# VH-VL binders against MLP-like protein 328 (MLP328), part 5

Target 1, 151 residues: MLP-like protein 328 (MLP328), of Arabidopsis thaliana (Mouse-ear cress) (q9zvf3)
Amino acid sequence: MATSGTYVTEVPLKGSAEKHYKRWRSENHLFPDAIGHHIQGVTIHDGEWDSHGAIKIWNYTCDGKPEVFKERREIDDENMAVTFRGLEGHVMEQLKVYDVIFQFIQKSPDDIICKITMIWEKQNDDMPEPSNYMKFVKSLAADMDDHVLKA

## First folded at step 18 (VH-VL; from e2 with heavy chain D101P)

Design e5
Fold by OpenDDE, look of step 18:
Structure e5 (fold): chain C 151 residues (1-151), chain A 119 residues (1-119), chain B 107 residues (1-107)
Amino acid sequence: as target 1 above (151 residues)
Amino acid sequence: EVQLVQSGAEVKKPGSSVKVSCKASGYEFRTYAIGWVRQAPGQGLEWMGWIIPIFGTADYAQKFQGRVTITADESTTTAYMELSGLTSDDTAVYYCARYGPTRWGMDVWGQGTTVTVSS
Amino acid sequence: EIVLTQSPDFQSVTPKEKVTITCRASQSIYKYLHWYQQKPDQPPKLLIKYASQSFSGVPSRFSGSGSGTDFTLTINGLEAEDAGTYYCHQSSRLPYTFGPGTKVDIK
């Protein structure tokens, strides 16, 4: 069993990479309304809602369990990528390192992919691999699609 | 049933400290923030700070930085607010409240703890 | 910090009349604005969360609206039991803050 690793997956989405990137970069305040079954709350701890280096706290539901997460945001406008650097919360009790990168890439005029990269390291050997969290973040990207398309 | 029960009234001298407890029950204590709000006689509500127990560290309003300490004991599901350097301006009812699971509303409140600071 | 203001400070209203309370934020808080009711010698009670979502057990005469910087609490048909002070509260950005409150009396 691995003690660290990197998960990479691609989620097919519709529409514009710019619109999806904007949602994840600058419109996190919409997440509870857009995908409330996943995200129930978000607040700014430090910085601004759309600022690089901002710290945000999230209430979410993973595998039917309410959890909380604090992250530091990194913004890469050149590559249309946002990075969630894990700081505290339920997932960080399991993982020492938990970084999730969402990158949006236009493939055709009406199709994009969300490339998700998850960099992780266990707190110790007894902790499970975070495959469930990868599934979770994939579902976030996928379920946001309909909301972005309607906007 | 979600419930917050606070400790009893306090009478303190200027310069002393007060520590108010807030016993939580009926929900997953570690996951949801507990905020502290005070209200001076005849005045409005004032946010002091909050703690998300699983984080273990609190955030405070600037006004109380260096003078207030908010803690959480997971084993007893109890949150605490300690305020030092008390003056008559700190005479107030102090409330603890839970930030609910959705949209961050304070949905459950303690009954309040009256703290009186007088010479 | 985000400063919240309320209007009016006080109003005395005849039963069954409409009551409107405004809350304004110094900067956008999107919909992260909540309304509380407080009666004498009682803790505040949550009425409306997230600008317009009624909390459990709240009478239908209470409603909230708004987004960004301007929000409104409306009581359609004031009842005697609605006398009290109403506070808005933002949870968009730490530190969280309250409005100064609006006292509502019954004529």
Scores: ipSAE 0.926, ipTM 0.955, lowest interface PAE 0.5, mean pLDDT 97
Fold by ESMFold2, fold request of step 22:
Structure e5 (fold): chain C 151 residues (1-151), chain A 119 residues (1-119), chain B 107 residues (1-107)
Amino acid sequence: as target 1 above (151 residues)
Amino acid sequence: EVQLVQSGAEVKKPGSSVKVSCKASGYEFRTYAIGWVRQAPGQGLEWMGWIIPIFGTADYAQKFQGRVTITADESTTTAYMELSGLTSDDTAVYYCARYGPTRWGMDVWGQGTTVTVSS
Amino acid sequence: EIVLTQSPDFQSVTPKEKVTITCRASQSIYKYLHWYQQKPDQPPKLLIKYASQSFSGVPSRFSGSGSGTDFTLTINGLEAEDAGTYYCHQSSRLPYTFGPGTKVDIK
């Protein structure tokens, strides 16, 4: 029923929070190789692969449907968190606000949590809550786990 | 079958503008970028800019910034490239091309539109 | 803007010989490099995407390699129909760019 809200979930991952953070913070160019069934392409619109404030454009498949998305990222090295702020794309037809925060937290020497926070606001009351997008980003984090461990 | 069909050849005077159309069919037009590439006689390929129709905005090569306008009309699945302030240096073949679904190669090209600028 | 250079500018090659074309980027583009073939009076045609992935229907004699800044297109056993101009194109960073082209003729 809500017109805006915040989803939070935790994805258990293995290995080093620093390595996982680096992948999401600095190495988005590797995503099509690592999780190509989810992410088919990424390109730099502005900035660098590892720049705070960079703008990137993504092609991905969500619920079997190809979509395209433009985002500006914010980097918080102190908390090992990266925020993807939605600018354009299929998701922005449903949502006025779509901000996804990935934070990597070391729990023990081999165990980490990826805390995913999604801040959202619907374009209008007729739009669905973005549970499908939360499921999607959760799967990105989960499926990237093996590739970070191997790198 | 994915196809891009461009408007016909044009002869223009210096200082005028040209608008080339690119009609797309056989795929979900709004989701995939269309790029514009030109080729002057005897020269190589020159990327002018692109548009992802669902974004509604274009990005341009610096050389063409301020002179080129790229647009897309989802209702007719047609992209347009308009180049203003024409000089003889703008005599070229102009291509539209679609960026494909994976890894963003330009996998489908229009047939090209010859624009001749003469005094 | 990322500058792509190609070497050589021109090759005249005996049929069945190997052709090697190099593309160099002014900064790393990882694997976001694509190769196109253009025959006279025709639009370009995609040959190789993502540095090394052959596009559908492209003969096996065409292959691509490289990453970072250095890329190679190889035609292993040139055929008469392969005469034309070959361009590299990067999609790592907007605005996108093309290399200047390499013209390949049959001796």
Scores: ipSAE 0.882, ipTM 0.935, lowest interface PAE 0.6, mean pLDDT 94
Fold by OpenDDE, look of step 19:
Formats: structure tokens, sequence, C-alpha cells
Structure e5 (fold): chain C 151 residues (1-151), chain A 119 residues (1-119), chain B 107 residues (1-107)
């Protein structure tokens, strides 16, 4: 089994890449309302809600289990990409490196893709690969679609 | 049932330290933050800090930075708040409270611990 | 830090009357505002979470509203048991903070 790797997947979405990017970049406060079955809470540890380098703490449910995650945010407006740099939490007990990048790309006037890149490294050889977390973040992107479209 | 049970009342001299415990039960201790709030006699609520046990590192209000230490023991599901350099201004009831699953506020509170600082 | 203010500081109300308490934040906290009730010699109790969601077991006469910087707690038909002090609390960003409290007395 691999000790590190990079997962890449594309999630088809509707509407505007700009709107989706805005949601993930600047409207994280809406996540509990939009996808509460995935995300139950978010708070700012350092920085501002929409600032590069901000540190946020998330309460979420993965595979039916409540978890917590602390991340440092990176913002790339040029590429409409946001990066979650994993710092602490349940997933970080398994992984030494856990970086998730959401990039929104306009494909047609009404269709976009969310390219998700997950860079990971295990804490040790006994830890599992984070395929379940990749599935989780894919579901976040997908389920946010309806809520962005309604906005 | 989710419960927080705090240690008993303390009487301290100025300059000393106090360590209050908060025993948690009835939920996954590691996942949910424990906050500490104090209330001086006749005054309002004052947020001191909190800890998410799985993180192991606490965050503090600026007022208490360098003087307060909040810790969590996962093996005993107990949170602690230690305050040093006590003065009469630290006389208060100290509460621990759990931030709920959604962190939409503190949904379960300890019974409070009275700390009296007097010469 | 985010500063919370409350109004009024104190009010004495006849039973069955409507009580309104406001909380204002120094900056937007979206809906991350919670209301607590505290009675003498008791710990605070959560009443309203996330601006408008009633906590379990809270009587229906209690309601919360607002978003951004201005929030309101309403008690529709004050009962004698509702006497106490009410605090707003924000969890938008660290450090978390409380309002100064509003004392509600029964005439």
Amino acid sequence: as target 1 above (151 residues)
Amino acid sequence: EVQLVQSGAEVKKPGSSVKVSCKASGYEFRTYAIGWVRQAPGQGLEWMGWIIPIFGTADYAQKFQGRVTITADESTTTAYMELSGLTSDDTAVYYCARYGPTRWGMDVWGQGTTVTVSS
Amino acid sequence: EIVLTQSPDFQSVTPKEKVTITCRASQSIYKYLHWYQQKPDQPPKLLIKYASQSFSGVPSRFSGSGSGTDFTLTINGLEAEDAGTYYCHQSSRLPYTFGPGTKVDIK
C-alpha cells in the first residue's frame, strides 16, 4: 500500500464557476445551512472569513462519525482555487499531510467542473489510505451545487 | 446523558494558583470543545478559553493569556483550567461548558466552581 | 475581539407581557449568535442557538431572530419563571465573547 499520494477527481456542477468559487472562498459561514448533513459548524481561529492564510475549525460528519478539522486556507483567485491545508483533527491523526484543493473551471455557459486534488501522506504504514475522505469531499462539492444555484 | 461535573469550591491566597477540573461523560470527549467561563459576583459572563481535546491545544482570551492553562485528559475525559497569579479580582464562579455537536453555543454546563481569593 | 452589546440593561415586566432584548455585534457574526438564560445561583442555560434555533426543552414563547450584527431575543408572554439575566454569545471567531447581559424582573 502507498504511504503517500495524490488523488484527483472532477465533479460536474451547474452554473457559474465564479459563484461556486465564491461560496468556497468567501461564504464558508453558509456551509452549515447549505449542507448541514455534512458540515455542522465552522469558526474562525485566526484571520478573517475570506482571508488568505486564515485558520478555520470545522465540525463535520464523515461516514456517520462526527469529526473536527483545523485547516489553513490558501486562496488562488487567478485560478479560482481554494486550498485547505490540514493542521489538526481526526483526519490528521491518520495523515501527516492532508491538503485538499478545490478548483472551479467553467466548461460551458451552464456547466462547470470542480477539480478536487487531495495530497496526502500517512502518519505511518498502518494507517489507511484516505479514499473515504476523498469520497467525502467529493460529496461536499456535489451537494453544494443545488444551494449555489438557488442563490 | 451528557454531563459535566466540576470540582469543589476553592479558597486561595493572592499569588497562588487554582486548578479546576471538569469531568465529562455521555459523549465523545475528544470531538467537542470544552469552554471555560467565569462570573464574578454580580457581574456578567466572561469567556476565558476553550480546548478541543483531540487538538490538545487550547485557545485563550487575551486577558488571560500567559496566566491560564486549559488542558484535557482523554483517558479520564476531564478538562482542567489552571489560573495562576490569583488576585481578589479572580474571585468568581468558574464554569466549564461543552460546545454542542454543531457548536451552536454551549449546550451543557457544569455546576460551577466557586473560587475565592482572599488574604 | 468582537464586542457584543445588549439593550436594555434591565427591565421590569408584568407577567404575560412581551419582552424584547437586543444584541449588537461590533462586526458581522452572521448567525453565530446564541442566547443564554441564567437564574440566580445557577449556571447559564442555552435558549437559542444560531440566532433563531430553539434549544431542546425551551418553551415556545422564546424566540430569536437576526443576522449579521443585530439580533433579538423575544419572550412572548413572560412568565414568573422567566425572571433572570439573559446573555448573548458569539462563536463566529476566537476569542468568543459574551454580551453584558440583560436582567429581566417580574413586576
Scores: ipSAE 0.934, ipTM 0.958, lowest interface PAE 0.5, mean pLDDT 97
Fold by ESMFold2, fold request of step 22:
Structure e5 (fold): chain C 151 residues (1-151), chain A 119 residues (1-119), chain B 107 residues (1-107)
Amino acid sequence: as target 1 above (151 residues)
Amino acid sequence: EVQLVQSGAEVKKPGSSVKVSCKASGYEFRTYAIGWVRQAPGQGLEWMGWIIPIFGTADYAQKFQGRVTITADESTTTAYMELSGLTSDDTAVYYCARYGPTRWGMDVWGQGTTVTVSS
Amino acid sequence: EIVLTQSPDFQSVTPKEKVTITCRASQSIYKYLHWYQQKPDQPPKLLIKYASQSFSGVPSRFSGSGSGTDFTLTINGLEAEDAGTYYCHQSSRLPYTFGPGTKVDIK
């Protein structure tokens, strides 16, 4: 299927699944400090920093190009998963659906994985598959590892 | 050079509307927010609202909800602020300003547009 | 909406002395606070972004500090050209807000 699909990947990380999850669930305000070459800013449009259903706006750089993105998040504490559902932005010019799920799974006392699931649908058949965005979100998770580990 | 150039001063009657333009140049217009800020004589700065042009919709301070409309035209790289139902309390200098690429400070300001509302 | 307050409302300060201006937020805004300088009949100018990061071209005598709800702008060695009004501004959550301003005069 060329017009829609689901990408799944795993990013190996170190430390505590709980601490990594907390960063993505509740501490997005730290992203510009931690991975500022990727994420230059984030602000609350609706709700609170740590609430289910909150809407946030992100300013980021993907493949050397500045972009902006508005998302509604869904928090699943039982599974240590947060979903970012795309609403507006550069990515939504290519995609009608762009939902990214970050789930943090403890494998051993010092090793976790971040399972990234991207659910997507193209605006039309002429658009590329969003492999560049999958690469981007993988790099966010990977590069955040050092900051969470040192905290 | 990043630049914001606003339309000229206006004198308006009570009950009318004013539409101030803000022409942007020197950067990728659609990607960065433009905010609108007013300042009544002898008073402080008051945030009115903003727009990120690629989103096409604006967000407003509660005080102005229902009276202000902020829009952006990507083809002319121009943002607009329209304020309706003018009273003498709306006499002020109106500024547009861009939110910068990092950490969202307002790093470039227009020169200001004086709007005077008088009978 | 997040309310910002500033203290003091007004300062008259001897040249070369230290100026301290505080900004308090009604709830945590982390480091999403910015400082602006406005001279008479001019648009505001960004001085400090993100609590403590100097904007380009800003003299080193200007510094910012704080996080959460309490923030400080400091001018270490006031110069004549620093007279004006200083505003804090938060970008943590929409709608954004400004503090009421602190006017600084040369004594």
Scores: ipSAE 0.878, ipTM 0.933, lowest interface PAE 0.6, mean pLDDT 93
Fold by ESMFold2, look of step 18:
Structure e5 (fold): chain C 151 residues (1-151), chain A 119 residues (1-119), chain B 107 residues (1-107)
Amino acid sequence: as target 1 above (151 residues)
Amino acid sequence: EVQLVQSGAEVKKPGSSVKVSCKASGYEFRTYAIGWVRQAPGQGLEWMGWIIPIFGTADYAQKFQGRVTITADESTTTAYMELSGLTSDDTAVYYCARYGPTRWGMDVWGQGTTVTVSS
Amino acid sequence: EIVLTQSPDFQSVTPKEKVTITCRASQSIYKYLHWYQQKPDQPPKLLIKYASQSFSGVPSRFSGSGSGTDFTLTINGLEAEDAGTYYCHQSSRLPYTFGPGTKVDIK
């Protein structure tokens, strides 16, 4: 049976929403140094590190398994949100739609929320819901927190 | 043991094409990119393009766009590079190489395939 | 395309001396720069990945440094078997590119 859905979660972070947003919006080249057990590499396929509509390719490890992923990003500076739209990779064999939105919201001078929205649709009824990928992207946001604070 | 084994040497006429194979073993073929690099006699290394097999789509250096086709067959764990419109300037050793699991270094290389283009 | 240049084109050096080879990129590639050694009639071999990370089995006399646009490969105490050509290679953005190479010869 075909199914689709939207997962939403909030990850509490410290510091500046603008600094966290900048990391995800513009500085993906730093991810292997910051969270290298999750992200082993990233390269530009098209565009620039900080451009709307850029296409990037990622090597990462999810549930102990190496995967590769190609995405196009959309930038919404007004809302401090970056959308990663899935194009190709292991995740796209399970899902025909996989869009992940990271939005950074300042709650107080030192406290922020990263609101993660995952819009998804299975390739077919036999595929699992992408809860493992939601767990994975939550871990990315949480583990990046310390490295943004140290910058 | 990760290995890349290439097809044998070729002698080709100008205007023809050549297709070099690269048989991979010892790792999950579809997850890691294979790049193609050539080297003319006495010259440096020249990146031609790559493919990540699970994507099924190759990317090429501008110089070779329109003449090179890179493909991958997951069932035989073999990558291919086909170069058309050959001239004497295409005489070179052609290598395949795998991009490693971390940081995108080319960590395993094939033995090379010599292609000679002669009249 | 990102252009990589190397300096010097050629070095003829005595054993035990320190060798330095530079690679410059036409735009920032952060640390996505790799070094390869090629001996005559052999495929290239990976020495250093990600600017400074030694690949498995590479002798400790080889080291890399740099970030952004300027990178250095150092051979601290050259040995006879180190003769060959050294190439830098960027993987920051497609299409990828190589430097033109630096030939190292033994006096």
Scores: ipSAE 0.872, ipTM 0.934, lowest interface PAE 0.7, mean pLDDT 94

Design e5
Fold by OpenDDE, fold request of step 22:
Structure e5 (fold): chain C 151 residues (1-151), chain A 119 residues (1-119), chain B 107 residues (1-107)
Amino acid sequence: as target 1 above (151 residues)
Amino acid sequence: EVQLVQSGAEVKKPGSSVKVSCKASGYEFRTYAIGWVRQAPGQGLEWMGWIIPIFGTADYAQKFQGRVTITADESTTTAYMELSGLTSDDTAVYYCARYGPTRWGMDVWGQGTTVTVSS
Amino acid sequence: EIVLTQSPDFQSVTPKEKVTITCRASQSIYKYLHWYQQKPDQPPKLLIKYASQSFSGVPSRFSGSGSGTDFTLTINGLEAEDAGTYYCHQSSRLPYTFGPGTKVDIK
């Protein structure tokens, strides 16, 4: 079994890459309302809600289990990409490295893709691969689509 | 049922330290934050800090930075608040409270611990 | 830190009258504002979370509204048992903070 790796997937979405990017970049405060079955809470530990380098804490449900996650945010406006650098939480007990990148790419006037890149490294050889977390973040991107389109 | 039960009243001399305990039960202790709030006689509520047990480290209000230590013991599902360098201004009721699973409200509170500092 | 203010500081109200309490934040906290009720010699109790969501067991006469920097707690038809002090609390950004409180007495 692999001790580290990189997962890459593309999630088809509708509308504007800019609108989706704005949601993930600057409107994290809306996540509990938009996708409450996934995200139950978010708070700012350091920085501002839309600032590069900000630290946020999330309450979420993965595979039916409530969890908590602390991350440092990186913003790449040039490529319309946001990076969640994992710092602490349930997933970090399993993984030493946990970085998730959401990039929004316009494909046609009405269609976009969300390219998700997950960089991971296990805490030790006995830990499982984080395929369930990849499934989780894919679902976040997909379920946010309806809310962004209605905005 | 979710419950928080705090330790008993304390009487302390100036310059000493006090450590208050908060026993949690009825939920997954390591996942939800425990906050500490104090209230001086006739005064309002004052946020001191909090800890998310799985993180193992606490965050504090600047006023108490360097003087307060908040810890969590997962094996006993107990949170602790230790305040050092006590003065008469620290006389208050100290509360622990859980930040609930949604929207970050403190939904369950301990009964409070009265700490009296007098010479 | 985010500073919360409340108004009024105190009000004495006849039963069945409407009570309005305001909380203002020094900067936007979106909807991450919560209301607590405290009676003498008791710990605070959560009334409203996330600006307008009633906590379980809270009577329907209590309601919350607002977003950004201005929030309101409303008691439609004050009952004698509603006497106490009400506090707003923000959880948008660490460190978390409380308002100074509003004391409500019954005439």
Scores: ipSAE 0.943, ipTM 0.962, lowest interface PAE 0.4, mean pLDDT 97
Fold by OpenDDE, fold request of step 22:
Structure e5 (fold): chain C 151 residues (1-151), chain A 119 residues (1-119), chain B 107 residues (1-107)
Amino acid sequence: as target 1 above (151 residues)
Amino acid sequence: EVQLVQSGAEVKKPGSSVKVSCKASGYEFRTYAIGWVRQAPGQGLEWMGWIIPIFGTADYAQKFQGRVTITADESTTTAYMELSGLTSDDTAVYYCARYGPTRWGMDVWGQGTTVTVSS
Amino acid sequence: EIVLTQSPDFQSVTPKEKVTITCRASQSIYKYLHWYQQKPDQPPKLLIKYASQSFSGVPSRFSGSGSGTDFTLTINGLEAEDAGTYYCHQSSRLPYTFGPGTKVDIK
């Protein structure tokens, strides 16, 4: 079993890469309303809602289990990418490193892809690979599509 | 049923410390934050700090930084608030409350603990 | 920190009348504003969460509205049992804060 790795996947989305990027960059406060079956709460620990380096705490449901996650946000406007650097929470009991990058790329006038990169390292050899969390974050990107389009 | 049960009333001298307990039951203790709020006689509610047990570390209001310590014991599902350097201004009812699973509302409260600081 | 203010400080209201309490935030808190009711010698009780969502068991006469910096708690048809102090609370960012409270008495 691998002790560390990088998962990469692409999620097809509709509309504008800029709109999707804006949602993930600056509109995290909307997540409970937009995808409440995944995200139940979010709050700012440090920084501002849309600031680089901000720390946020999330309540979410993964595989039917309520969990909590603290992350430090990195913003890359040039590449329309946001990075969630894992700090604390249920997933961090399993993983020593947990970084998730969402990058939005325009492919055609009406089609985009969300490139998701997950960098992970286990806390120890007995922990499972975080394939379930990759599935989870993919579902977040996919389910946000309809809400971004309606905005 | 979700419940928070606090320890009994305390009478303390100036300069001493007080530690109030908050026993939680009926839900996954590790996942949801416990906040501490105090209320001086005839005054409003004052947020002191909170802890998400799985994190193990607390966050505090600036007013209480360096004087308050909030902890959580997962084995007993109990949260604690310790306040040191007590003065008469710390005389108040102290509440613990759970931040619920949605939108971070404090949906369940303890019954309160009266702390009286007097010479 | 985010400062919350409330208005008015005090209301004396005749039963069955409409009561309106306002809460204002020093900066946008989106919808992360909650309303609590407190009666003497009791802990606060959650009435409205997330600006407008009624908590379980709360009578329909209570409602919340607003977003950003301005919020309102409305009691449509005040009952005698509604006497108490009402507080707004923000959970948008740490440290969390409370409004100063609005006391509602029955005439």
Scores: ipSAE 0.943, ipTM 0.962, lowest interface PAE 0.4, mean pLDDT 97
Fold by ESMFold2, look of step 19:
Structure e5 (fold): chain C 151 residues (1-151), chain A 119 residues (1-119), chain B 107 residues (1-107)
Amino acid sequence: as target 1 above (151 residues)
Amino acid sequence: EVQLVQSGAEVKKPGSSVKVSCKASGYEFRTYAIGWVRQAPGQGLEWMGWIIPIFGTADYAQKFQGRVTITADESTTTAYMELSGLTSDDTAVYYCARYGPTRWGMDVWGQGTTVTVSS
Amino acid sequence: EIVLTQSPDFQSVTPKEKVTITCRASQSIYKYLHWYQQKPDQPPKLLIKYASQSFSGVPSRFSGSGSGTDFTLTINGLEAEDAGTYYCHQSSRLPYTFGPGTKVDIK
């Protein structure tokens, strides 16, 4: 069916949009402790933990399968959004474009939305649509919620 | 069983190059990084660089940038480290090691390859 | 590059005593610090990963602690077989680095 597209979803979270944004923008080193069943490791390839244009490498488990992923990030503080632009890894064998935007929006004093936008294009028509990767990133956002609240 | 088996000892002349192989077995080779570490006689460990095979590109310590090339061949599950412009200071044991699935500790090590640079 | 330093360089210890080895990083590496033991003429072996997580098969007398820039490896009740050199290693950011090592001998 579609060879490219955009998935959009909203994950309801609690607390402060700024604290959630900070976690995703600047504190990825905490992910293995917070959601270790999803994220087993993250390391800095280039730049700093909190810098625009930094490159990070992730070890994660998606649908019971270990994978590795390299991404360059774009930081948009005005909109409290961070984009993970796919560079290399298992996901890039299926997709030639894989950009995931996490935007944190305060709805009320204790309620926020994480708006996840996934921009994708298949490597070829034989590849599946990345619905499993969208499910995966939704679960990352949802499962991180409790740990941001505890922090 | 996860195992890394390295090529045999080598004696090299100054100015030449050496290429050490590291044959991996017992795990998903393409997914986990292999690092290269050397140790001169009586000295400590030096990290040289690494490769995650599915990425196809390596990263190096500054000291070795321009002299070392690390590659991986998925079809033979073998990583390679080539060091050029050898001097007597490069006499050392060279290890390969796998970064484990969690938190990137080097959990499996090769037996080491002794490289002696002598005129 | 992140510089790791270790203290002491050398320690000669009576069996059953406690050994403490420190590793200090030039900038925060959070918990991404690992400890290795190397015996003469052998490859290193992983002891502790992620500052404090014991690797499988490692005796309970070995423990690790710390975060940020200051880390400690402790051997509670040194055994003769523990003689060797101990290295810390960071995996917070590339390029990765090792500490210079701490040699531990039995008195």
Scores: ipSAE 0.856, ipTM 0.926, lowest interface PAE 0.7, mean pLDDT 93

